# Miniprotein binders against q56419: the designs that were tried, part 40

Target 1, 326 residues: q56419
Amino acid sequence: MEGRTLEEVQEEVFKRHGVLVPKKELEDLAKALEEAGLLLTEKVEARLKEEEEKLKRERPMRLAGLSYPEGEREARAFLEAFRASYPGEGEEARVLLMPHLEPSRVPEVYGAALAALEKTPPPERIYLVGVAHRPLKEKAAALPVPFQTPFGPALPDLPALQALDALLPFELFNTPLAFREEHSLELPLFFLKGRFPEARVLPLLVARRSPELGEALKVVLRDFPGLLVLAVDLSHVGPRFGDTPLTRTLAEEARRRDLGFLERLAEGEPEAALAFLGANPTRIDGVEVVASLLPLLRERKGKVLAHRLDLEAPTLSAVGAGTLVL

## First folded at step 4 (miniprotein)

Design fd2
Fold by ESMFold2-Fast, scan of step 4:
Structure fd2 (fold): chain B 326 residues (1-326), chain A 108 residues (1-108)
Amino acid sequence: as target 1 above (326 residues)
Amino acid sequence: GDLIERLWELAEEVALYLYEHGEEELARFIFEQILDIWDALKSGDTESAIHILTELAETVARVLHRLGAPEELVKKVFELIKEVAEALGMSPEQIEEIERRFREAIER
């Protein structure tokens, strides 16, 4: 397994998965686009409809082989390496805030989340709330299908999802395509499924603050108890996010805002956490999620286990990540 | 319409260049982002469409510059972004800000 050439790696991937060489896939796509240029609107609509139909059956892995290993054995070793990156012990979580940033950038933060999961009794279901990176037709959405992982499919909790849908003033299952490429669910789910392989999941996305979602979830959690996971990143600063290049002052501001936000949540004061941020000048991802879930976060005290502002040198940008147990 | 068709055509040219220079992940990502822009436009969310396009364009500009891409390719990307921004009703000040960010990405 040492000294393997790129050509040998490509041949092995092809043999194992029956995957065409990536160059041919891109060439075939480019040719198809060229041939169909004049009918592009019809072809885009047909493709979106086809992709939406596929999502009625399952949500396939998109980041396997990129952000985490495809094989179960390799995925297990990968997960244990992240746990080992955090030297502390966890705390039991009823609510867990964890990142959805590329895990390799903040391994100790994901390690802290894993430590908390080790201290947490296995839940029957996980309410996994991420941030929509694509537009939703409503303020929030869910996709009621199995989500594939290297540890097997994470099965949807259909009764709980239907109970939630019934309580909302909008259709919960309203934008299936938004789930096709959604790392705020896929990356946390990898870790959650690895630790709780039998738990069912409610995969939820928030695009804008939805107080009605929080009120409905409070009711559903009474009848369908489970672990609530807020999969959110913290500050986003630098040119990649519409800012000037990262300075020491901007980095210090981002760290102060991240920690002040998390510490107020840890005191059971989510309204104070939101007020502390004001206009959210460092673009903390979790604002809309926290604002939606207020009834579930009030008077629930906990602890910040980890925080990091990860620096992306090529773009002079940074993203904050943290682990909070409540 | 015509603007989206031209966006697909330029995306193809950029993606092929990126792929040939080892940026396979970004090359594939470009087409997925264009579908997201299309979906945002269909839903009337022009603000999200502008945001996705601006971030994608800035990332592409930065990578093309790092790879030493031909000036003509970089100019095509810039020209189309400006045209899309104008079509989406952005103000002259907002368009000038996109131009500034693009120029900064090229220089870094």
Scores: ipSAE 0.000, ipTM 0.157, lowest interface PAE 18.4, mean pLDDT 80

Design fd3
Fold by ESMFold2-Fast, scan of step 4:
Formats: structure tokens, C-alpha cells, sequence
Structure fd3 (fold): chain B 326 residues (1-326), chain A 108 residues (1-108)
């Protein structure tokens, strides 16, 4: 009965069954359904509160046994298989852009990220910036707890997180529940923790453009040096994303759009990269992340190591993924 | 409404099986995804509901296959997912994609 009036319910019952239900009985039914809705809301609120309390202590694995193996031995073999999928050599990264879509779809792209990590000296900490797939109370958020992985817990860098919080005009630790199910952090973290088991992490989510986050991070990185990782996917095209079916021409356009964006970032020109996408960007996941981190990306030159447009032929849809070192 | 009722039917079929097989954390994850679909629908955000349902279908298929779930349970779960997708107003092409991802996951 959600969104229906008593008169509409009476009318439908009469039309289907030829029976007039007394108004009092329909009023009693509507009252019972409304009360059931309130009880359902209370149950949902109680579950969310319980989950939020658990997140104050640790962030458990959600995709273990699905996107990656839960056992450490199997997880290491899985990681090595991805590295082997990329035949090239990496480059040292001070900033790494890598994807967060299902790894098995683009193994060579994750392999390129692993190759870059092999050439990168172990950082004391990793600033891992993902994309919020759930609403945040503020433009950005962090969760200052251990994140579980098959390689052991990725420990938070509490001093660096507190330094960042102090510089922001909003509460950094504002939406713990958004981190419960967040593949843009969990999937890159699997690879990062496997390569840098001793590094602490700053798990950050961006929901909306936050220039104040970029300015604060520039200050914090001077006192707390580390590897900056942008965990972002590129073009999203086709019916799976509410768009028209993918054609060869649209796929070629998406690939050129992705590469044009990445190459401008590689030239140290993030404003030019954003402008290249135009007024109506093709649902590039990382736009808000790049726009937030401009001070950290300007004048930093690098190289695109890999790019792939992952094609779902049956749905005529595609998602772009790339690895960029700066 | 019917849609919310179908989402709970889906939840009960999957969650009871997962909990029975010691997958308590995974069962909780799936239950919270279903609650996220309900919240998105209540907020008028059908696009988010469709996205979450599509991801949920693949996740459920992989998990049931990994645990060696009975064929009858797998079929019932797939039918419930399809009914939810139809109730959400998903296009035939979008529903066919869910079917493809589900079948591919159980055969992988």
C-alpha cells in the first residue's frame, strides 16, 4: 500500500474481486501497515547502529572469497598472477592512479600497478583516496581503524589522520557506515597491503569536490610523507549504466576520452585533464577525486602504464581502467 | 509494497543458507546491501537501487556456487532477483545482463 490512498485500495479490491471492503477494515489495515513500516524502520536503524559500532573497532573484509582469496597463501598466489599478467616494467610512483573495479576483469591494469609498486621504495604510509559509493555527511571522510586483509590488518596512521582532521573545516571521521561496503578502498588495499605489508594507511573517500581536502593533504604530506594512491575507474558506458548500447564508435570514443584524460594528468596538467572531458563528462569515476586533489597533481609528470576498456559484450556496456604513475 | 516484500523473500532465502554454512559476516554484508536498495528506493534514487541490485546478483551467484548450494535454491534466488529487477522497471537488456552475470558467476 505504500503511496496509495484508502479509496484507491477499495477501488482495486472491488474491481478484482467484486467485493466492497468496509472503510473501517481498510483503515485498520492501513494503520497496521503503517505500524509495520515503523517497526521495519526501527529494525533497520538498530542494525545500522550495531554495524556502526563495530566499525569503530575495525573494518572487516567484505569481498574475501569473492574478488580475492581469503587465505594468505592463496591471496599471495593471486597477487603474483596479476603481476604476471602485465609484461612490462613499472616506474617509481610518488602518486599512483589505479582502478577499483573487479580485478579479474582487467588483470593487466592491476598488474601494471603492481609493477609500479615493485619500483617504488616502501612508504611509511599510503594515502588511499577512493570514491564514495554511498552518501557522506561531508564532501570527504576517513575511517581511523584497522582494515582487515588476507595479509593481515592495514593499520591506520593515526597521527597523520589527526593532523589532516585538524586542518579541515569539517569533521573528517563523519560517516563510518559509508566504509562498511566500499570496494574503491578494499580492492586497491588488497594489492597495496600485499606489496607494502608494513605501511600504515589513511583510507579516504571523496563524494563531492573538496578543494579544502587537497590543500590540507598538501600540508600533511610535507610532515607525513607517503605514497598517494587515487583509486578511480574511468569511462562508464552502456545500458548497465543507464546509457545507450555501446557501438564500436562509442567504445573508440570512450578509449580516446580515457587516454586523453590520463595523458594530461601525466603532463602535470590536471585542470587541462578535467577541461578535456568537457561540460558533460562520460561518467568518469575519478573526476571529483582529481578536482579535489589539484594541488597534489599540478606540475607532476609521469607515465600511463596501462589502459583497458573492459567490454561486456552481452550488455553492450564498458568500464575503463588505467594505471598512471606520477 | 510488493517490491519490498520480494527483497525480503530474497534476503531470507540467501541469508538463512549462508548463516547455516558459517558465513555470518557475508550474510550480514548481503543483508545490508538489500537494506541499501530499500533506502535508495525510499529516497527516490532508482538508479542507485538498480546498480546495487546488479552487483548483489553477481555476489550472490558467486557465493552460492562457492558453497555448493542446491540447484533448487540457486534457481529460486535467480527468480527472486529477476522479479525485483522487473519491479524496479529495469529494461529487458538490463535484466538480460543480470541473467548473464548470474549464470557466468555460477559457472566460473
Amino acid sequence: as target 1 above (326 residues)
Amino acid sequence: GDLIERLFELAYEVLDYLKEHGEEELAWFIELQILDIIYALKSGDTESAIHILTELAETVARVLHRLGAPEELVKKVFELIKEVAEALGMSPEQIEEIERRFREAIER
Scores: ipSAE 0.000, ipTM 0.166, lowest interface PAE 20.8, mean pLDDT 81

Design fd4
Fold by ESMFold2-Fast, scan of step 4:
Order: structure tokens, then sequence, then C-alpha cells
Structure fd4 (fold): chain B 326 residues (1-326), chain A 108 residues (1-108)
């Protein structure tokens, strides 16, 4: 007579083991959702085509008025407030690792990035490498159009993008719709454009490890020198990310994982940084980006300027963020 | 990973329809809520997922109806919500209540 719901089963497992286990019912739901996808309407298809056509001309702001102010004056004050939240001096960056999560959650980390940009000579171009939060047709992609910001449009470096495309075994300008809503590019770009308004940008997304991308970028950077920016978040822990609720011990482990990863990158040892993550590389958002860019990170020594593990108390979850200059 | 990818696809369908009709802010809100539902499901927080699904279904139905959306899109949203609720162990009475709220939202 006794039956159990998926919720009751998950609660029981969580109580006994402190682990959230994937359920068969969730896999069955995934199959049903895939079948539903076959019902894509003509109107939706037409709208997606229209949106792709718009993205051939420009990438509009999506987070203005939400994550940062829409007006230029207010945006400038907002940016300077983040700089003020970091009491230290920056260091000159040739490679900058910075976060892409909501800036208000880790203001001192973005402040450290701004401090580094203050010490960095204005680059002619920025190679901005983010993490794809939507599927890409290939391992990586770029969108060769102006990206709107409160400080004016960030113009694409078309010659450098074309040089990169020519060296890759896949079409670089694939999956334009993946760029329509992509905070891993938009949020760092806000800060980068605010500091370097004249710099052109190569907006790049990585979905899966692409050693070919790193090798191609190493070649392109020789002819088109610029600032390399890795826009990546660190540890993702807790129920929001398919993990156990955050404890003091798990938070300390996440901090050690983040810092150990960053410190090895700062020693110019990116393979050691990846190895340090061990069997849980998916707990750090930027793993695929770092793994793709190995040729650009080897033997570059630098400094970790800031790190924070930001807690979401209602969800017992946390996201790590850091600023590293190389 | 399939489940979250398909929720994102449904979010794209609804959001793109809303953008066509000038509802950019609402498109963003609906998209964010749909992602939160799948994150809750993936983390095993079934109760929160069901609550968000119920509220979102009513809101989506009302807005799509106001905008004159294709019946196929509205039906796809409804069937997905119903399948999720059934698979996650909601009682027939709870599912019937969600159906009633969805239907009433369309009628208003």
Amino acid sequence: as target 1 above (326 residues)
Amino acid sequence: GDLIERLEELAWEVAYYLLEHGEEELARFIYEQIIDIFRALKSGDTESAIHILTELAETVARVLHRLGAPEELVKKVFELIKEVAEALGMSPEQIEEIERRFREAIER
C-alpha cells in the first residue's frame, strides 16, 4: 500500500548520504522533452531566423538596467564603485582571468580586475574568451559584429577574427543565436569597454575543449597582439549545481580548489592546474577554456589578485570567483 | 544533460515569440524562471520545481493568449508542464488543479 514520490526518495537519499542522485524519472522527462522539441512551430522558426539576421548586424545589450546601468554616466559611476571596492593596486596583465557571474555578488573581485586594467597599457584588441551556456554547433564560436555597451559599441576586430577562422578546422562563425544571451561575454565586456573604449574585440565562446583554438590563437596573437581575457567562474557547489548542500567543510574545500587552481596558473603551469582539480573538473566553470588555451598560458608567471566564494544562503550553494594576472 | 537543454530550447521558443511582440523584459523573466525550474529538478528540489512550474505555466498561458500565440506553442508548454508534474509524483488532484489554473488563465 506504500508508495513513494521522487521527492520523498530524494529527501531520503539526501538525509542518509548527503548526496543528490540523478533519478530515472528525470531521464524519462528528458526524452519526453526531446520529442516535444519536434513540435517547433513555423512562427518560432521564422522568428529564430529573423533573430539570426539581426545578429549579423549587431549584438544588443541584454543585461542593461539589470546587471549594470543603461546610461553612460551611471555606468561609469557603477564601474568606478567596483574599482573602489578593491583596496589593492593592480599588476600589468598580458593575460587576465576574471569572473562572469553577477558583478554585485563579488564586487572586490571585479575591482581587482579593474585595478589590473589600470596598470595595463591600452590594447589595440581584446581576445575575450567566455563559456558557452547554450549548445554550439562546434567546440567554439565567435560572433563578428559590434557588441553594444553603455560606453558605445565594442567593435569586432574583423581581420584578426578572419585570420583565426582560416586556421581552424571548423567554421568559427557558427551558432550566432548562442551569443544573443551570453553573460560570460556581456558582463566582462562592460568592464573592459569602460576601461579600453578604443579596443576592438574578438568575442569567443568555448563549449568543449579545443586545443586547435589555443594553437590558432597563439599564431594570430603574433600578428595581432592584444590582451587575452579568460572570463570564467570557479567552483560551483551546492544544490543549485547538482551537489550536496553547502557545509563549512565543503566551502573550505571549494576555496582550496579555487586557489590551488589559480596559484598553479600563476606559476605558468596550466596542466598542473587542471590536474589539481582531479576527478571533479566540472566543479570549476572555466576548465574547458583553460584546457583549450594551454599554449597561451604555459610559462607565464603572474599573481592572484583576489578570490571570493560567494554564498547563496537560501539555496545553500556557492560560486567561486577570482582575478588572476599573467 | 538532455533535460536542461530541452528546457532551454522551450525557453528559446517562448522568449523569441515574446521578442517578436516587443515583450523583451517578460521574455527575460520567463527564460530565467524556466532555467531555475531545471536547476531545481537537477539538484533534487522537486517541491520548489513544481511550485515554480505551476506559477510559470499560468503566467505563460496568460501572456501567450494575450499576444495571440499559435495554439501549438501553448499546447507544447502545457503538455511539458503536465508531463513534468506527473513524472515527479504529483497527485491526480494536484495535476487537475494545474490544468484548471492553466485553462482559466487562457480564458482571461
Scores: ipSAE 0.000, ipTM 0.221, lowest interface PAE 14.9, mean pLDDT 79

Design fe1
Fold by ESMFold2-Fast, scan of step 4:
Structure fe1 (fold): chain B 326 residues (1-326), chain A 104 residues (1-104)
Amino acid sequence: as target 1 above (326 residues)
Amino acid sequence: SPIEEAYRLILEAAELAWEGRELEALFKLYEAIDILIENGASPEEVAEIAFRAAMELVRRGAPPELIVRLVREVAKAAIEAGASPETVKKIVEEAIRRIEEEVG
């Protein structure tokens, strides 16, 4: 969006409208915008520094009152309504793949995840792996503070996080601000905390493939056993995502692609799942997470409990969501 | 209406920029501005639509730096479309002031 110079702006106006805007007017505007932007940037920087300091203590709710209710009683009723949206029984999970898409768009998929959690013995800790929607200084990051939820704070598993940090070739706690507004952790955490209120959490973000993260996690999970949760969405199709408008055929192809990916993971063949996507091009934000966690997914058999392709009618686009237990 | 279509495109542009898809964001921003100007929107109307989109992003929890970038790029695009730099400057200054109040 940024990056245009005054000279480029002047050239563009001339090309499109045949009018040469006086350079002085553009320079005066640029100076005024730069001064206002600098003051706003300084204020924003001060605010971000303040928020970074707050993130050393706790991670506040950002989506309360929007994606889920703020009050505990209302949040409990909301969670139970999602469970009721899925008519099936769950399966016990050692590894759970669930979405981070807005829950109201795919209630039955979150319901399937809740069903799996009902069949799962309460873990001492949850390794919650989401997708970074903001740049990280490293390939992955964690934030070792309590995450607020309507069910009380989800406490960090500090010993397990420190063990993980010690095994990585980079500083794990490298980008606190990336966690300030991160729905790929906050939305799954709402459901996980509601079902396992006593479990401690390792909130992890993956920005790019990190095989060293998967290798380190395999070691840490041996000493600090827990539930591994991959919070990822599936196919992104349609004009919103750089594709042609959604048709019935393209939607069926996206569903087949999502299910082919999930079924290969369910067979304990994560490399085959990644290869399948490579042969059937689409944007799945879970690719980097799965590629990072290969050592934890190999030879683990499981079951796909739910899959839905959520239609965004105004944009003729869609996002896939699924629940997989391993 | 053309105004509502442009609003939708500006909001989509900001969401794409938030996702790091800068080129797609830029193209949708230009498309929105072109629609408004082709349908006779005044520079004030263009700025109000941009401000409205920025405020919607604030409500959705977008980072302040993205909101500042959106307002700045809309201002540049409006000038490229033939708006008076002096008028755009005045509208942008007011938009920034209101955004600062909302962001806190």
Scores: ipSAE 0.000, ipTM 0.315, lowest interface PAE 10.8, mean pLDDT 79

Design fe2
Fold by ESMFold2-Fast, scan of step 4:
Structure fe2 (fold): chain B 326 residues (1-326), chain A 104 residues (1-104)
Amino acid sequence: as target 1 above (326 residues)
Amino acid sequence: SPIEEAWRLIEEAALLAYEGREFEALLKLWDAIEILIENGASPEEVAEIAFRAAMELVRRGAPPELIVRLVREVAKAAIEAGASPETVKKIVEEAIRRIEEEVG
């Protein structure tokens, strides 16, 4: 942070170490830090402007060769293997909740999503709502460019995105860099593009609850009907996420919390789903998305197709993942 | 081993960064810096940790203010761990040099 005085630095050193550093040495250090900070800011800002400029044309794949195969044929085989991992039949989705967790950790859950997509008529467009893992300038954002996939580019639905932008009290296209490395969009999009290659996409990120986004989307969906996809993970528990090590009791609580949340959504009661989470609603990254989309989820009944709490034994941590059709 | 503990914290920080928890990631990297300094790490070794943290923030589109703050927090952590002003200066200079050559 800029703006700290030399006196403040000296006071902090004294408080923590009980020893005063000579003023001249602190002044020299402060000057070196100021000069280095200015140079770093200029270089980082220049690079971020270059990356932002590239994102005006397209969003390249970031996880190809890591989370899914780069080549189209290998990607197709990968997708079919995930479908095969789920033994059940799907159900037609008007709204689909699916995870964005690393797919190899929860293959049956992604398989359930694929089963639902098989039963769903091909939509003209997909409203893909993910979770911002980086700060946004506003509560929500979108990036109106082609997103590259192994199945070809997922093209933006520009008329629908512009209609949405016009209804919001903030600029929708406000933080392009937040989309540069965003797995909550990229991973679900791989599966969605594989099954609906002709569908256009509205790639949306929610950082904080935005009731105005839900109200605007309700209007836009009437004029531009499509499939609504909530790409959210469920409980995050354990040291990996700044929490206590996972115990059997905590794992059972997480499963109960996830399923209670999903079951209330399936009953068309999203407010009851949020209330059910109790004192710790922020432990599920989908809370802000569901809270933003309340007008689209009320009185819409459906079915939970799959749920898994994926245990990472070395860190005693876990992430919940589920597939819900509404 | 102090080096093994520092690497463990770096791995945990990388996982937190992947989940978008950049500030918690920085705190774990700060702990790694303190461990290294307390165990006699060279300015170049501490600068390496700072550089890796900075590059992760750059990759995730963090604002320039957060990168500048990272460098200042590394300097503070080194001072708190008992590093001399000359050592802190070398850490900052080396970290900035590496960030600039990778970015530039």
Scores: ipSAE 0.014, ipTM 0.343, lowest interface PAE 8.4, mean pLDDT 80

Design fe3
Fold by ESMFold2-Fast, scan of step 4:
Structure fe3 (fold): chain B 326 residues (1-326), chain A 104 residues (1-104)
Amino acid sequence: as target 1 above (326 residues)
Amino acid sequence: SPIEEAFRLIYEALDLAQEGREWEALLKLLEAIYILIENGASPEEVAEIAFRAAMELVRRGAPPELIVRLVREVAKAAIEAGASPETVKKIVEEAIRRIEEEVG
């Protein structure tokens, strides 16, 4: 118990449940919990320190064998199967919005992204912008190391990353551990590396809106042109996300908000897209990324290629996914 | 059902803890665990819930201190519902074991 005495614990239990727990039992519990908590903290801290050191050299695959095949031949067949899941043709992309949701749940949405990449000339570098699922010391971060994939390592574009770091008011390489397990980068990167094996990558995470990131990226992209990829999921609804169980009405609201957001981005109106969402009641996680990248999205028209709201029946929850080309 | 209400409270507690509203999170988590225990949840089921809550916090970027606190409060709630300190130790050890397997 952090910050609580045994007497306070007994009082709270009595107050809420009408039961007075014997002091001796609480003392034994407090001792056992303190010992277990101390051991857990020490082990976790030691592991995190070891992982942080490893991340200075490379970022290993974490989802190989789970979300995608670890062997190159099997991975290539997997990628081609996803492309085949989308019957349409793509459009050339200068900016691509694609999901980072588990690919098997929305194969046609990833297939649409692959179709767009087929129409896109191979870029020298990819600016891959995902969403941080772990705290960052700053509003955004990058990890300047090779990211392993079944298609070989995705090499960092060190000159472009250094140029970006120099233009930002904070240290860009500030939270290596946030990249240890980050599916918003790893899953899109699998598809991007499979299609553009020679492209270098700038792996970027956004935790909170950073207009300074968008301004800096606009400058860096002029000197280091490349493909900008926003790896974001759309609505998150249902109990898994702190919401009520899915209903038809909630699902329809999520689809309406997802499509309204994407359609306004496709018109080159990212501020209108953000305003349309208001308080973001269906929790579109792309909001902070779009708000950070406004200078790169304004007046850039495009097309929504695919959208799906994926239903997770066991939890009565859903996540939206889409592919947008600008 | 009471079980559905308990899980709603667990999700609410995870969000509150992430927002730094730790005391409110603990109260909702305690309420949820008591509902589950009163409706027949075993020590193994309580450990499973603690593990799943911890993994959800890791997914949301919670610091290790919040994970430790969650496991601690789940164990405390179990004792207050009549579990022995030895049973609670098993709950904590099982939750830690599963967390280590997933994190490591």
Scores: ipSAE 0.000, ipTM 0.297, lowest interface PAE 10.9, mean pLDDT 79

Design fe4
Fold by OpenDDE base, second read of step 5:
Structure fe4 (fold): chain B 326 residues (1-326), chain A 104 residues (1-104)
Amino acid sequence: as target 1 above (326 residues)
Amino acid sequence: SPIEEAERLIWEAAYLALEGREYEALIKLFEAIEILIENGASPEEVAEIAFRAAMELVRRGAPPELIVRLVREVAKAAIEAGASPETVKKIVEEAIRRIEEEVG
């Protein structure tokens, strides 16, 4: 585990529980777990290999029946309900920033995204840029396979993906297993596919800021025009994220950071948005995505359609979500 | 109830794991296990709940490595909670068995 020694585990256990687990017992357990883990590792590796081979063909739904309905009819009703949750009208988007948080937590924010999509002419392709919540081999990655949705498969734009790969200094088609479970693509894609069933998709993940990605995409977008979607969340505050329980002060700071970030993006000043966050003390999720896409966000003016800081009551933590059109 | 609280923490762990926050997920799982043990859950019940959580994480796309970590951490938590090495072994074996049944 992330480099922690048995001694550090022992110390943490002692600190938390006042129990000093003998080092030998920890070693014996670690060994037993290693032996069990080796057997499990072989099976896990075999399954991971099988899953990787499956991902060469398609990316199945992982959150169907959990975050959204599996059935198409129910999924359409779900879209309609989410759209209804936002009372406003949208604006045409050339760039859409939308959340990837659990939809039920921020329905009106997704509703705002749907409202924007209603005003947006059907794109030939959607550049869907999510956040890699798992390590990637490179700064960014793509998975050039169909993504399953209740509305049918979201088909990749292979020509555009190939054009993008050719302009990057690294292999774009890396870390396929990172896409298997990545909700930052799956959840937004549900809404996007539901609204634009014929659009091809470029499913992209960003793990680390890649200026090269933004420059490459700027070139690709000239020959392969489409809707750019940033699937990003905003602040993450509270005990789940290493803070104290949510207070009014902490919530106000999270909102200030979120809105200050979004408004500067809406003004066409993405560098100012990043600078405003500084060290990002409220852990805005989308910073690496925005930092990668600066060339595409500069001088684009738009509007913040929705924002919510959603309380997760069980953990006294909160996550910010927003919808921005440019 | 303590069981409901433990189940909630397991779900929280599941969401944290989905967010790639594996360490925080593990902490929540430990907290859940501690609550269960403190409220008289048997090692088998703890193992079952931990396994159910692990499987839910897997279903939600947690990497199998996270399951192994989870099992390791459950075992550690059980030891921390004063479980005998034999109890921990049983928890681990049961978790592995169930993982094998679901993954195999």
Scores: ipSAE 0.017, ipTM 0.325, lowest interface PAE 7.3, mean pLDDT 83
Fold by ESMFold2-Fast, scan of step 4:
Structure fe4 (fold): chain B 326 residues (1-326), chain A 104 residues (1-104)
Amino acid sequence: as target 1 above (326 residues)
Amino acid sequence: SPIEEAERLIWEAAYLALEGREYEALIKLFEAIEILIENGASPEEVAEIAFRAAMELVRRGAPPELIVRLVREVAKAAIEAGASPETVKKIVEEAIRRIEEEVG
């Protein structure tokens, strides 16, 4: 990996500050860091293996008491407050695109998703597709265990997950630890479980575009029909995301990119939606999910129910969020 | 303020690291530490920033090797910003101690 050596740092310090750090002191520091690194690696690795073993039985809540209430009664009131934040009526969804951004930042957008769920017949299962925020061993992964929520555990659809695994050219259950801290699944699941408490779930993460996942899902959905949910955020703008500070012009560009993307998806033209983003498709974290699910999105027309660009003034940054029904 | 700028860069570094953009993450981390030290941050304050960055990576399931590398890059950046090797050793020892407490 491209970093700085201690020798290179010593030369830079001398050039800028006129101080020559003794080589013996740098050698002693390097040895101390190596010894400490060995001890830290052993301890962290042991802890992660312990966490991985726990994940074989269930996926506990990580954001309860932070992003949503822990208690069922309080969680229900919280969900209803989000629904009330959206003044419109929903539309029936066969496919739902919703955000995974912190809900309190975009309440109207989550409210629009809840409105759509009110118009949608209760599904037997939900295919919940999120974005991996940690590297996966393969392009995609799933975790076939109950996911805890304030409304009770969201149970895995084991037959559908096994069918999906059998149709893929890689092992689907390949990175359990990626699910330990994954808000792109946990936050949408809170809302989905609150509205459809009887539905089983297929919790899926996409790290890189996987056309084979979309093809396999198309086959599985015929035999195991259910609601497809794409849990994705839209534009990421500003220094927090490696871009220039937010300006009125950049915010307007982000809104245009988000809405142009969503509108093309609503027309049943997902390839056109991806092409519209041009050479900078990674500004929308859902691009890999949409690219993976092309066979499920083509010729499926729908409607954009809500869109918001959430402004983060302290960092001069912004994140787009939207609700789309197909 | 310089402290607010350093905090912004730490958040940016954490995001880039989680996206697998480790080199860009390290550049932002270097800039943050340089700003803190130039504005008189204590060894304990720099260790706190290193600890927070490491804890964010641990919570997101980063491999142990990345966490160890983060601590080493913090040490290199601190020396480059003019900290003495003894001060850097103190920063690293405090950061590692806190990381071990959190994971164990």
Scores: ipSAE 0.080, ipTM 0.590, lowest interface PAE 4.6, mean pLDDT 83

Design fe5
Fold by ESMFold2-Fast, scan of step 4:
Structure fe5 (fold): chain B 326 residues (1-326), chain A 104 residues (1-104)
Amino acid sequence: as target 1 above (326 residues)
Amino acid sequence: SPIEEAKRLIEEAIRLAQEGREEEALEKLKEAIKILIENGASPEEVAEIAFRAAMELVRRGAPPELIYRLVLEVAEAAWEAGASPETVLKIVFEAYERIDEEVG
């Protein structure tokens, strides 16, 4: 019990309920709470160690049956339906920015990504960079194991991952548990594996700006060429994200910030894209990824293929999603 | 009503937790627990809330220390609101038992 003495607790209970709780009973309660806490901690620690050991072998699907179908046939039909939702043609991508938002919310945005992948030669490997939604021990992390998908396992590119690890001032494989439930990797990977079944993957998470990651990746990409994918969402606005309920004005600001960010990236000006956002008041979660990957994005021109601000009506909130090819 | 206020605080706590604002989420949760206890909520009802919050932390891979702290902070809020020692203890053990059943 923090912030109170047992005597103060006893006096307060007497005042509120007219019951005098003996000090011995409060001491016994405190001891029981400590013992329960210790037992809970041991059990959680044992479970986390077990999950960490499992992650040394593979990363299982977590969102199959929820965000995408479990069966390969159904998954293929699902992917083709997303492609059909985008009426335009794609552009060849050397760098692809795509969302990790629930796909059913923005099918045309994922369709645009699929269109771009159709125009892109099959890569030997995909550098898949997502956003950490759980704490990492370092600014970034990777997990060097097969990631299960309905299309079969996405195999890790071990030589490229080891080359990357060797160039970083921190251990790359530092937080396996952060990958157990990570939709910013799993959802884009579903689409990427469906289109490039033979490509190996470098599954990377960014928690905070890591310029050293971008510098190291520039070196590794020269020796191990592949497709760079930034799996990021854009504006997060409304009460769910600490704003007032969504208004036309707030929605217009979010859309303007999303498009201004993407358009500057499309001009090969990632520093200008970051400067345009300033304090990032609409909470574009791609900022830390872009800031980490500056050397890979400079002077690389491209095109914004799609953008949507998706309304989450129950919360009067919205999340921006876009597809950009560079 | 006080119960409707507690429900709104729980909804706000869930939103803040989803945003990674865990300390603010905990403060809203503690306010809700105090209102619920003051209005006659059962230990089982409060334990259910603690269990659901703990499962969110477990799902996010939080350190064991945060799980431990969360359950104890809920129990402390109940105590501050005038819950009996038996009620506080029951909240902790019921939440622990449910967490154990789910985690294994």
Scores: ipSAE 0.012, ipTM 0.390, lowest interface PAE 8.4, mean pLDDT 83

